# Designs tried in a protein design chat: VHH binders against Ubiquinone biosynthesis protein COQ4 homolog, mitochondrial (COQ4). Part 14

Target 1, 235 residues: Ubiquinone biosynthesis protein COQ4 homolog, mitochondrial (COQ4), of Homo sapiens (Human) (q9y3a0)
Amino acid sequence: SDGAGPLYSHHLPTSPLQKGLLAAGSAAMALYNPYRHDMVAVLGETTGHRTLKVLRDQMRRDPEGAQILQERPRISTSTLDLGKLQSLPEGSLGREYLRFLDVNRVSPDTRAPTRFVDDEELAYVIQRYREVHDMLHTLLGMPTNILGEIVVKWFEAVQTGLPMCILGAFFGPIRLGAQSLQVLVSELIPWAVQNGRRAPCVLNLYYERRWEQSLRALREELGITAPPMHVQGLA
Short names: E, the ipSAE of ESMFold2; O, the ipSAE of OpenDDE; V2, 0.75 times the mean of E and O plus 0.25 times the DockQ between their complexes.

## First folded at step 4 (VHH; framework vhh_7b2m_4)

Design d05 (from c03 with G35D; at its last look DockQ between E and O 0.56; V2 from the best seeds 0.00; counts 0 for: pae O 11.8 > 2)
Fold by OpenDDE, look of step 5:
Structure d05 (fold): chain B 235 residues (1-235), chain A 120 residues (1-120)
Amino acid sequence: as target 1 above (235 residues)
Amino acid sequence: EVQLVESGGGLVQAGGSLRLSCAASGFTFSDYDVDWYRQAPGKQRVVVASIYSGGSTKYSNSVKGRFTISRDNAKNTVYLQMNSLKPEDTAVYYCAAGLDTYFLGSEDYWGQGTQVTVSS
């Protein structure tokens, strides 16, 4: 069986059986520890093929999404002009994103490369999804604490339908205290779902071209409401 | 202390013009989204015009083509040029500067408002 070479950088060709094993293993681990981003990534890659196709198709139907698919922008420390972002006014997407990165001590480079998707374009889609994750935190005004992550996952689940998002959204709350859970269920999840449904596909946003845009303006464009006030007290 | 002060309101006949000013102190408008609101008696406060930190503007349908929002960075003042005024434009006009940030959420600073009365 002439093992098809890698389709893209970091691609690991796997048999259906191997994929199945990876999926099962990653699922188990993700359920056990939903904060294992590596396992969530594996699960997404191994189970998300159909969903990724749908997302890709959705992107193709959108002019901006199509352009993203064509141009394949990446969000990394090598692609970001941090100086530019820093020079942007407060409230801009770029400035707020930078602030998010700094305060939460996260780097765009911490995202795992795609490995187990056997389609180059779909591999990019899932990579884009990963790289946009922090942008969604910024967009939604969600911190990287447990509640914030859960909210973003709910939003992502609604937006993408990715199994890993759905799983993360459902199992995330298991670790929350009663008060947090109440807030999550009564306010945050409904907010995430509502905004997720209202907003267009956020993968279709060319974020790299919108650094100067007011975050408020962007939210307005997308129909995203301001983050709930309760989230501010949780940061 | 952050302060917004509206001025320029008054009585004007239908078809007339007014220019409202919103002067800011304690912060720089260029870093904020600034909105003009109006509230008519017994009605809800509504946004009529916005100028974003990036310089883009947005108008409500009711004032589009008649009102112009602008900013003078040197004076740290936002203006609302109101032309072709109608009795329906009668309201207290408020200036608000909003900063929507990831960490602080939405902070809105409001002025005291200025009365605009358009007589038929």
Scores: ipSAE 0.000, ipTM 0.205, lowest interface PAE 11.8, mean pLDDT 86
Fold by ESMFold2, look of step 5:
Structure d05 (fold): chain B 235 residues (1-235), chain A 120 residues (1-120)
Amino acid sequence: as target 1 above (235 residues)
Amino acid sequence: EVQLVESGGGLVQAGGSLRLSCAASGFTFSDYDVDWYRQAPGKQRVVVASIYSGGSTKYSNSVKGRFTISRDNAKNTVYLQMNSLKPEDTAVYYCAAGLDTYFLGSEDYWGQGTQVTVSS
């Protein structure tokens, strides 16, 4: 890996030892300060290689997933026509994605580029996962507060098996207050796990071709049910 | 002001056809997903056909191939064409409109129902 050179824009080649140190350091730092989103990204990029291969292979076997791998769509401010999305009917995927962004005061462009994945195709897969993460918030009805992120991480851990998602799901709750932790364990985790097991691979969905689709139709296609309670506004 | 009205029900012999209509007023009907439900005597309401705001459709296995749902957004009307009717199709048929948002939704509006009776 040292001396192999860049494989894609922004790639930083690293040796296995360097990856181990980055993974350990980023995990420790993310546990210490969960707002270090850059460290969460480093953790995901340095620990996911084997799982990313599994996800890539699953995408290749699915016709829609294969199209995504070939066409490399992106969900970002530079690729979205926000005016067109705003003009879509209420209840469409595109319109409700904008509602998610607005209610939570977030943007698709908040993420650094992928750096530490030593395979160009797998680098796209983890980038796609990050962009799909916002779609999952929209589909699951989850806010970007700490509790909502943990719930989505449980869904993602079941869906993807990515080490970062598993670690976030198990260790993210350390920062929750007792009441939020009780609700998470007793009600939200069972719901997230059930939906994650039932849904087909969410990376195989070409969301950019579905903006006009009824959100209800898409949720039914994925087997997503209503959460047991509203998470918006909880700690 | 806000209203869903079903029509087109009645008595028909087995093997016959009926066309149900669901006319909407007082809201932007084209944005909504519309379901036809039926409730047989002594049973719970079940969905038999759905048409989504984007135009795609879904049918229960009991009616697939026999029923066709369609919508005319200019007339704010959804239709259920019921062919090859069987006595087990006898029920009160309800039209319901709803949409899902980011916060997950439910059926917002219901009609009063129209009786369909299929004689042997």
Scores: ipSAE 0.364, ipTM 0.702, lowest interface PAE 2.1, mean pLDDT 85
Fold by ESMFold2-Fast, scan of step 4:
Structure d05 (fold): chain B 235 residues (1-235), chain A 120 residues (1-120)
Amino acid sequence: as target 1 above (235 residues)
Amino acid sequence: EVQLVESGGGLVQAGGSLRLSCAASGFTFSDYDVDWYRQAPGKQRVVVASIYSGGSTKYSNSVKGRFTISRDNAKNTVYLQMNSLKPEDTAVYYCAAGLDTYFLGSEDYWGQGTQVTVSS
């Protein structure tokens, strides 16, 4: 880890005490402002090592997941053929991913680089998780408002067990008004948990090879059902 | 106007075959996923076969190996080839076209149905 250059671009070696302080500080900041993607990233990297190993091992055991670990595809503005995706049929994964980005005014490039993971392969796994997060919004039909983010975090917490996702799922609801909180607890959390339990590991899906496929077919393959209500109407 | 028109139903003896057709007009058929549903008297309508816009297919366990769904986008038509028919396959068969988007609101169109009767 010293003398021969970094394990990967942007890698910053840290002590256990430094990791603990970064985890505490980033958790506080993420609760205050969950749109601080840099603080969410630090929290994930400093708290997730054991869980990332489990996720990596799940990917290694899956033929498609193993291929993803080998080839290390990235989802970013530089790797996406936006013109090709825009020419795809309505209802295809690629076209609907672009619709998600446009409607929510988000970019594939909003995520901070991985810095505090001391294993190169695990650094890729957490980066892949971050890039897949936007695909989960697309698959689950969730907006990037506070309610939508919390619903996706419940799905992610069940799917991954990442401490960052668990923290976001349990403490994110503090920001919600009474009506949204009631809907979240009575309908959306049970829905998200059921989908997360039924779905195979979403990190094992090679999204870059499925742009032309029907979003409906992918939802059926993953066991994702329509939400009990239109969360877009809840703000 | 949007239309789905089913044809090819009829009376057939157990072990026989029928080919159902669903002809679409009034929308961009190639963008839509198509399902065949069936409804027997006194029972709920259930999906038996699906074909997605990319050509991939899915079958219910009750028809898997016996039914084959296919599509011809140039003719705006989907087919259901039904082989080794059983009395339990007796139902009204419906064609449905659906489009799932990010908004999770499907645009669904339904045909009027075609009767299939399988005698013992």
Scores: ipSAE 0.521, ipTM 0.728, lowest interface PAE 1.0, mean pLDDT 84
ESMFold2 (binder alone), look of step 5: mean pLDDT 85; pTM 0.862

Design d16 (from c03 with G35E; at its last look DockQ between E and O 0.02; V2 from the best seeds 0.00; counts 0 for: pae E 19.0 > 2, placed apart)
Fold by OpenDDE, look of step 5:
Structure d16 (fold): chain B 235 residues (1-235), chain A 120 residues (1-120)
Amino acid sequence: as target 1 above (235 residues)
Amino acid sequence: EVQLVESGGGLVQAGGSLRLSCAASGFTFSDYDVEWYRQAPGKQRVVVASIYSGGSTKYSNSVKGRFTISRDNAKNTVYLQMNSLKPEDTAVYYCAAGLDTYFLGSEDYWGQGTQVTVSS
């Protein structure tokens, strides 16, 4: 709406037309250069409003999800106790997450802030989605190579219904070779879809309270099966 | 062709300064997280400084307050200003560019490294 101040930190008020242009531009750029994570972020924010409402509502209906929405936990290097995670037993969620970060050289701090969502709570939902992404890699045992990312994206698409996830899931494979594509279609995508359908909403997990939990136990709880052998996982 | 080229290494006395450069070709640094690594003889490669695509920086404890990582987008170059150098800083320094993506995955690019030797 014209004249309203920022609704949250980093919020950039935009008109529907502006959002449309941003969506189109970011989509084009993301397809051109998939490493433009900022464009992926813009695309998610500008196209996901309705879906984010659905996700929010789903979170509200879950006790743990409701608590997350209330307490607004963040995943960053400033919020994580890396020393604690390092001290946790091998096979725990926390230790495996740390291992994932180290092995793949990724940081939670690479997540872009939300800017183009015109609702404070929904802005948090998409932020949480972003910050949980690496956790999903850990949970699914997926690396950060192209195949791993596509698998996670398919899982996310099934779980969230976010347009950007769907887009990523469908267009990701276009850059794969024939062999990789065959494995993706025959084994990895079915696995991702099956697990995505079976698992409860993963945004409703309070990961920060589960660092000590066995990753295996968590997978069992969620109904997530072992990753396919064609994907060199975190194990 | 994607390429990273490190430069600026050399021999320096303890307490001295060096400025390392990492020049990229074939891609734009502003789209990537860039990290400086170092590997001393017989030791593992470790991260010493990071500059994220968003512009935030991170330093290892061993170099915090002494080293500064920066980026020049116009030159498509990342720098590591190293001040108050110590013998313990002797290593081959590597520049790496990578990204944790939401879309099609991550790819890492590495330079060949540049030798930094700090004499006591």
Scores: ipSAE 0.007, ipTM 0.224, lowest interface PAE 9.1, mean pLDDT 86
Fold by ESMFold2-Fast, scan of step 4:
Structure d16 (fold): chain B 235 residues (1-235), chain A 120 residues (1-120)
Amino acid sequence: as target 1 above (235 residues)
Amino acid sequence: EVQLVESGGGLVQAGGSLRLSCAASGFTFSDYDVEWYRQAPGKQRVVVASIYSGGSTKYSNSVKGRFTISRDNAKNTVYLQMNSLKPEDTAVYYCAAGLDTYFLGSEDYWGQGTQVTVSS
């Protein structure tokens, strides 16, 4: 009779059958329109449990990743000192993250809340992944148009193995025009896959301690190469 | 006009020291990452020391503990202090300045190089 409150804010408990139905519906919707961030979030939460455990265990084994799990930093408008980031040198991670947000007209707060993960630590891991997604756009030099989003999904699929990323990577291209599809297959997928294999787990990077680090230095540390072409305006 | 000019190279005896300077002009030096590369005859150009816009430094294993990179943003200059020089340090030393931005990609500028010769 001593009912405990929810595991975290917005948690919705669901059965395995309910998770299966949510996964099928959200996968279909996300493939049709990946800009439905709510459907992409549901897909990640309902299909990713085993993969989230693997990612969490990788973080626990890494000294920096373990610290992230302990301290639970968040990337949001309420936690970011935007004025401080704007004062950083051109080419710093913080300044270039702000440039990414401005150029693509996105906010750190545009993420759907985690609802369908029944473990509080795994809920943090998927929330961290969502917040880190914008950092990956910045590191990879990718816009938030359809082509750029697909390229980031190929990197994320290789890095995380999350079913939502695999589905987005493989089926997202069906929405591209012929020219963008040609560029994606011939140049961008090989580049994204190579970077994803080479880079350490991106969830292990404490981004909030790297704002002053140059984007060049961080790319070198992670084994990420600059994009082979300007993707902005191609799709 | 963007320009990087190296100076301070020369002939020195093994165990000696040299200080290289790289003077920059034509761009906002304080925003750029600066690296020292070297190239020995018949070998590829390799990075030996880096200093990033935020002040952090990185060294190759072959020079760690012997070389020190520093910068003076007010003078638009980067320095490489080379101590305990070995014949294997003989090379042309190049200064490179680069800036990675989100949408522009990488832009690198290179100096003309300065010869360092270490005699046994």
Scores: ipSAE 0.498, ipTM 0.735, lowest interface PAE 1.3, mean pLDDT 84
Fold by ESMFold2, look of step 5:
Structure d16 (fold): chain B 235 residues (1-235), chain A 120 residues (1-120)
Amino acid sequence: as target 1 above (235 residues)
Amino acid sequence: EVQLVESGGGLVQAGGSLRLSCAASGFTFSDYDVEWYRQAPGKQRVVVASIYSGGSTKYSNSVKGRFTISRDNAKNTVYLQMNSLKPEDTAVYYCAAGLDTYFLGSEDYWGQGTQVTVSS
């Protein structure tokens, strides 16, 4: 190997050249098929090291973010009691998150584990971002279709600056039809950018402590508004 | 207990008007998105109008310009004003409420329905 042994349970040490090849290959595959979430994960892990440091430092400066970095909470099937989430009041964050998972037929474990980040703390930061991604779908009310993912990527690009989010936001539209592209550019991108700039850093939110909180109240707290149109029918 | 109760249906001549009401109890109404659905005989239940917790509205093409949805959160009531009615509008009309219907496309609570019949 390149002189770095495993730093966490799924870590695969790679050389800078190997990271470059993985980044190029995963970028091409993710642009070709944006539903290849495993390729998006590889892209994020092999690019963005400097941006991850910026995000980590920003989390350290925020009291809630610092607590997240210390405690390393996880949003996964092994840490969630889905039956308990089912029992929560309608309109709570936890109940609506469960509804998002059911309606879109995804699970928190659909995301690939972090493998190619050569720093344990930064590996947690990108892993947390992936787990928060589905929470952003819930907060923004975006489906997992191509248009919905692009809108979330614009929000994430503004929030995080991660190269994978920026590339997804700029090049993801290549596969959209004309109607979807028009509404994306004229309405949805301005909305996503505005909300991304207004909302506090979403990595600094301890979602695991907010399951019983009203989703509507949380959206108001974060400054997240309703999108200008329905996305479900435009994909 | 959570309830949605529709009222205001009936028989009306083509070109006429009706106003449907949906009264809600047992939940924080102002947090909910509310939609009107209709089911014509032998057809699937379809949405005709939506009003979100923030006040934004959406209409199906078949009713746009003729129907108006509104809400009064102080009275826990949503209204559907139906003008210029056509025989094709004959259906059972349902009120439905959900916290994230705009994005997830599902509703948590349904009313029992009210019949609207438009005669030629």
Scores: ipSAE 0.000, ipTM 0.112, lowest interface PAE 19.0, mean pLDDT 77
ESMFold2 (binder alone), look of step 5: mean pLDDT 82; pTM 0.830

Design d35 (from d01 with Y32N)
Fold by ESMFold2-Fast, scan of step 4:
Structure d35 (fold): chain B 235 residues (1-235), chain A 120 residues (1-120)
Amino acid sequence: as target 1 above (235 residues)
Amino acid sequence: EVQLVESGGGLVQAGGSLRLSCAASGFTFSDNDVGWYRQAPGKQRVVVASIYSGGSTKYADSVKGRFTISRDNAKNTVYLQMNSLKPEDTAVYYCAAGLDTYFLGSEDYWGQGTQVTVSS
C-alpha cells in the first residue's frame, strides 16, 4: 500500500519453507559456478541468519565494529575516492586494494543487493561482508583464481562461520587439479586457519579509515602472516 | 556459570588516573574476547576498549592514547588503566565477555558495573 515500504531497498519477505528452497537451490548453483554472485548472495542470506546475529553481536562489542554498524559505510565505485587512493604510497591498504581490482579486473560494484534477510541491521552486516571480500584478497595476498578463492573461503569460514563460506571451503577443492590440491591441504589451509583464528574479526575493520595504513603494518596489527607461497601461478 | 566482577572505580580529579579490574569465573579470559564499556548519565552504553584472544587491542577514539586494556592470565583478570581522566569520562564502567557458538547463538555476560566520577 501507499506509504508502506519494505524493511530496506530490495527486501523480499519469504517464509521458512521458501528460505529452505532458496538455500538448497542457491547452494547447488554456487557450487556449480562460484562466480554467480547472485546465487552466493542468496545462499548467504537464507542460511546465515543465526550466524549473522553472532557477527552483529561481535561488531557491537568492538569499538570499530560498533562505529561501522552506526555509520553504515559502503564500498562501491560511488563511495570510493579513486583519485585519493591512487595518490597514496605504494604498499598502503588503499593503493594495494586498487591494484588488486585492476590486476584481477574486479569492480567494487559486482555484488548483488540483499533481498532475503528480514532484519535491516543483519542485511547491512551481510552486505558489508560482501563488500569486504575483495579487501580480504588484498589483506591475505590471494588472487581470484580458484585456489585463491578457496583459501579466502577457509579464512572466512573460520572467521565468520557463515554456511556459504563453509560450503565454499569444503567443496571448492573438488575443482582443483592434484598439484593445487596438495598445496592447498599441506600449506594453504593450515595457514588460512591459523590466521583466521588469530586475527580479530575482519568485519570490525573500518577499512575506509585505514586507507593510508601500510598493508604490512595492518597485517602485523591483526596477526596475519604473509602467504607461504605465490598462488597467482597455480590453479 | 559465567560471572564477571568489576572493581577499582571511584572519585578522581581531572588529570588523575584509575585502574579498573574485572575478575572472571566460569571461563578463561586469555581464550576469549573481552571489552570495557561505559554508560554516562542519560546516554547509551558504548564500548571503549577491547582485547582479543590473539592479544590485539582496540580503543574508541575518545579514549585512544589515554586508556590501556590488558589481561593477567595467572589471575584470570582484565584491566583498564585510565590516565589523564576528564570530566566527560564520568560513567558506570562495565566489563563484558561474549561467548559465541556459531549456529547456536551468542550470549553476552556483563559485570555489575563500577562507578567512575571525574571532578573538575
Scores: ipSAE 0.410, ipTM 0.771, lowest interface PAE 3.0, mean pLDDT 82

Design d49 (from d01 with D100S)
Fold by ESMFold2-Fast, scan of step 4:
Structure d49 (fold): chain B 235 residues (1-235), chain A 120 residues (1-120)
Amino acid sequence: as target 1 above (235 residues)
Amino acid sequence: EVQLVESGGGLVQAGGSLRLSCAASGFTFSDYDVGWYRQAPGKQRVVVASIYSGGSTKYADSVKGRFTISRDNAKNTVYLQMNSLKPEDTAVYYCAAGLSTYFLGSEDYWGQGTQVTVSS
């Protein structure tokens, strides 16, 4: 309220019209360059309010999701025990996540802060979604090249219904060459849609309590099947 | 008419077992995620086990290793097998079926609950 400080750190109050303008601008920019994490973040925050409530409701129905909403864990360099992850067996979620970060030169800290969500709990939900996005690459076996990002966006669009994921899924393919586009449409989209429909919501995984679980066993638990082909060489 | 009807509750001694059943009617059961919730006197209702439409299962830490959730889509029924029961498991147990879609929002159906009492 007017007399109170911000709802959370970095919160910026905006009107519905301002949110519409931010959404349109960030959507255009994200479609132009899907690797602009700041624009993807703004699009997610300004267009996803109803969908974030649905995701929160899904989390409340799940034992792990409910615990995540209560405890509010964060995935960042300051909260990760990198030494513990490095000591885990090959093939464990934590070890494979660490490998993903190292191979792709990605930091958990590369995410823009949440600014345009007017509800503290929903602001946590969208922030959690951003922090687990890299984990989805590990779960799905997808690289961070353009094709891999589009496949992850199709999975996320089916899972979350976030407008930013839907836009990324449908318009991202404009960046692909003909061979990658053919593979995407014929093999990878059907695979991503099937797994997205069958798997539990990815926000309902307490990753920080599953570091020791083998990635193979986790995928089987979630009903996630192996990709139909190796995507690393394609884009 | 949408209904969820729980059965199988009762009085049992610590260390014993009970199997709860939840029979669903009036909706496409196979599309819904189903959970078992419990509410002890003076406490909040909490989810203890969930089973997704795809068959994946999740458990609260307090029941992991002791409770098993399963579903039979042909019979529109979900089960909760409770082993090694403890006095702290005493609660009213509720079955709930949930569907969340970004197009329609969230909808939940709840049963009336069944009492489980574990004596020491």
Scores: ipSAE 0.474, ipTM 0.788, lowest interface PAE 2.2, mean pLDDT 82

Design d57 (from d01 with S106Y)
Fold by ESMFold2-Fast, scan of step 4:
Structure d57 (fold): chain B 235 residues (1-235), chain A 120 residues (1-120)
Amino acid sequence: as target 1 above (235 residues)
Amino acid sequence: EVQLVESGGGLVQAGGSLRLSCAASGFTFSDYDVGWYRQAPGKQRVVVASIYSGGSTKYADSVKGRFTISRDNAKNTVYLQMNSLKPEDTAVYYCAAGLDTYFLGYEDYWGQGTQVTVSS
């Protein structure tokens, strides 16, 4: 306690009551503006403790997942060799991840830092989940528009059971127009659920050791199938 | 125009060997992932072996240890060496070349197929 440094960079210790207040406030703010990624992050951190332990334990039991927990790789502009990734063959994971970033105009650094998790290893797990979220967009072929985000949230809810993913999956659709909502319910949710059940835990994938791997090979390994329709351009 | 042409199929006795070839033209072959698929009468087409642009390979459990896939990018050709053939290996064998991008859709070019028949 006294004289001890923080558990990790940006850590803010909080009581259960404070976590409850942060969860309520961040949930309200995320509903008001879902593009506030910082509020979405706070909700995930304050509501996910038990689920993060389950995910951490799954990673510990998997040979590749255990290596990830030991080595704690990060996906950020400071850790990525962008020049090397750009030189990879078209259709490799690394090249196609860059294509995802470019097409959707997103950065590896758009995720808020972890602040409200009181266990260093679980803080790493939720940070890994956030960094992996962009990899899931790449693997599932989903854009970062609201429809694409909801589809990814259904996959994530099935994969992780994180309360934020469940809430996002069920309440996110209220922002969709009638056409997109019909497509989501009739075709995309069943597809996302099937892929989520079929795929092994995506947190167990050591992405940084698979940049040169064919995206096709990786999708086949994970059992990810083509969506029933093109999602790009739908909203 | 993109074309894949399979060759090397035929009739062989159980325990024998065949070497299938898939010759590609009209595209940058080295960038593409290539798979061998087979379809027996009345059954769905299934993947047998894959070789990816980086050279890594993947095999169906039914053929592991018996089949070997390889590629020669200079000749725009993929090979499937089939050893210890069994009657259940009897099928039309198809070559497919594809390039998966972020835009998930599995864009594949298919050959016309080559018949492999294994006698008991």
Scores: ipSAE 0.434, ipTM 0.703, lowest interface PAE 1.3, mean pLDDT 83

Design d62 (from d01 with G98E)
Fold by ESMFold2-Fast, scan of step 4:
Structure d62 (fold): chain B 235 residues (1-235), chain A 120 residues (1-120)
Amino acid sequence: as target 1 above (235 residues)
Amino acid sequence: EVQLVESGGGLVQAGGSLRLSCAASGFTFSDYDVGWYRQAPGKQRVVVASIYSGGSTKYADSVKGRFTISRDNAKNTVYLQMNSLKPEDTAVYYCAAELDTYFLGSEDYWGQGTQVTVSS
C-alpha cells in the first residue's frame, strides 16, 4: 500500500533478478566461508521461497508447529534466562545448549536479520530455522568445525529440503582432507540421513518449553542415535 | 566405585507381582536418567521402562498399565513395580543409569541383572 512502511523490521523489497544476483553472490561466499552467517542467511532467504512455504504448511498442520507460528518465540540472548538455564541439571536440554555455546564459543545472537523474504510468516520461518540450527548441533552432538557443519547440513537438507542446506551438504565436503572426507562419506552422511529421515520436523519442537527436559528424552523422541565416531575430537 | 545393585527378582506364578529395586552409589544419581531393560533367552536386550532426571516416565507398549517405574533420589534408588506378570515377562532385568550431554553418546552405568521367571 502507498505510504505503508516496511513489511517487517529490516525488510528490503527485491525483484526476482535481484534475488538471483543475491543468491549467486551469497552462495559463492557461503561455500568459501560457511562461518559467514550473513552470507548464509542471504542465500537461505533468496533461494528457499517455495521450500519455506512447504515448511510453513507443515508447521500449520502440526499442533506445536501451529502454536510456534502463532506465538513467534525467539531464541536470543534477550529472550533466554541464562541464569535459569545454568541452574538446570546436567543433561537437560537447556544446560547442554549452554555447553554447546561455550565449547564452540558461539552466541545465540550471531544470526543476521531477515531481509529478502517478502512474506512476514515465511520471514519468521527462516528466522526460526536459523535459531534452531544451534539446537540441532546440540541434539546431534556436532561441533561447529567444517566436518560438524557438513554433517548438520546433511541432516538439515533431508529434514527441510532448503536449497542452501542441499548446496552446503554437497559442496561443503570439497574443503575436507582425504581422511575426513572418507569418514564423512562412509559413516557420517548415512548416519545424518537416517536421523533426518526418522526425526519429526525439528521446526515443530517448542524448545523454549523443553529446557528442563532430559536431552536423552529428546533424542529418543527424535530417533537420534549415537554417531559411529566421536566427531568433536576429530582434526 | 560406581555400582548399581539390583534386587527383588525371583520366581512367581502368572498373574503375580514382583518389585525390583536398583540401588546406586558412587555418582550423582539425581542427574541421571534411569531405565529398566530386559533380555529374554535368545532375544536382544530391550527397554521396558524409563524414568528421567526430571521425574517423567516412559513405558514399552508390552508393559504399559502393568509396570510402574519410580525413583527415590534421597535413597539413590529406582524401583520397578511389576503387576499381572505373564510368562512372556521372563527375562534377566537390568537397570541402567544414563546421562546424555551435548557430546552425543551416553555415560552409562549398568547393573549386574536380576532374573525374573514367570511360570504358567
Scores: ipSAE 0.405, ipTM 0.682, lowest interface PAE 1.8, mean pLDDT 83

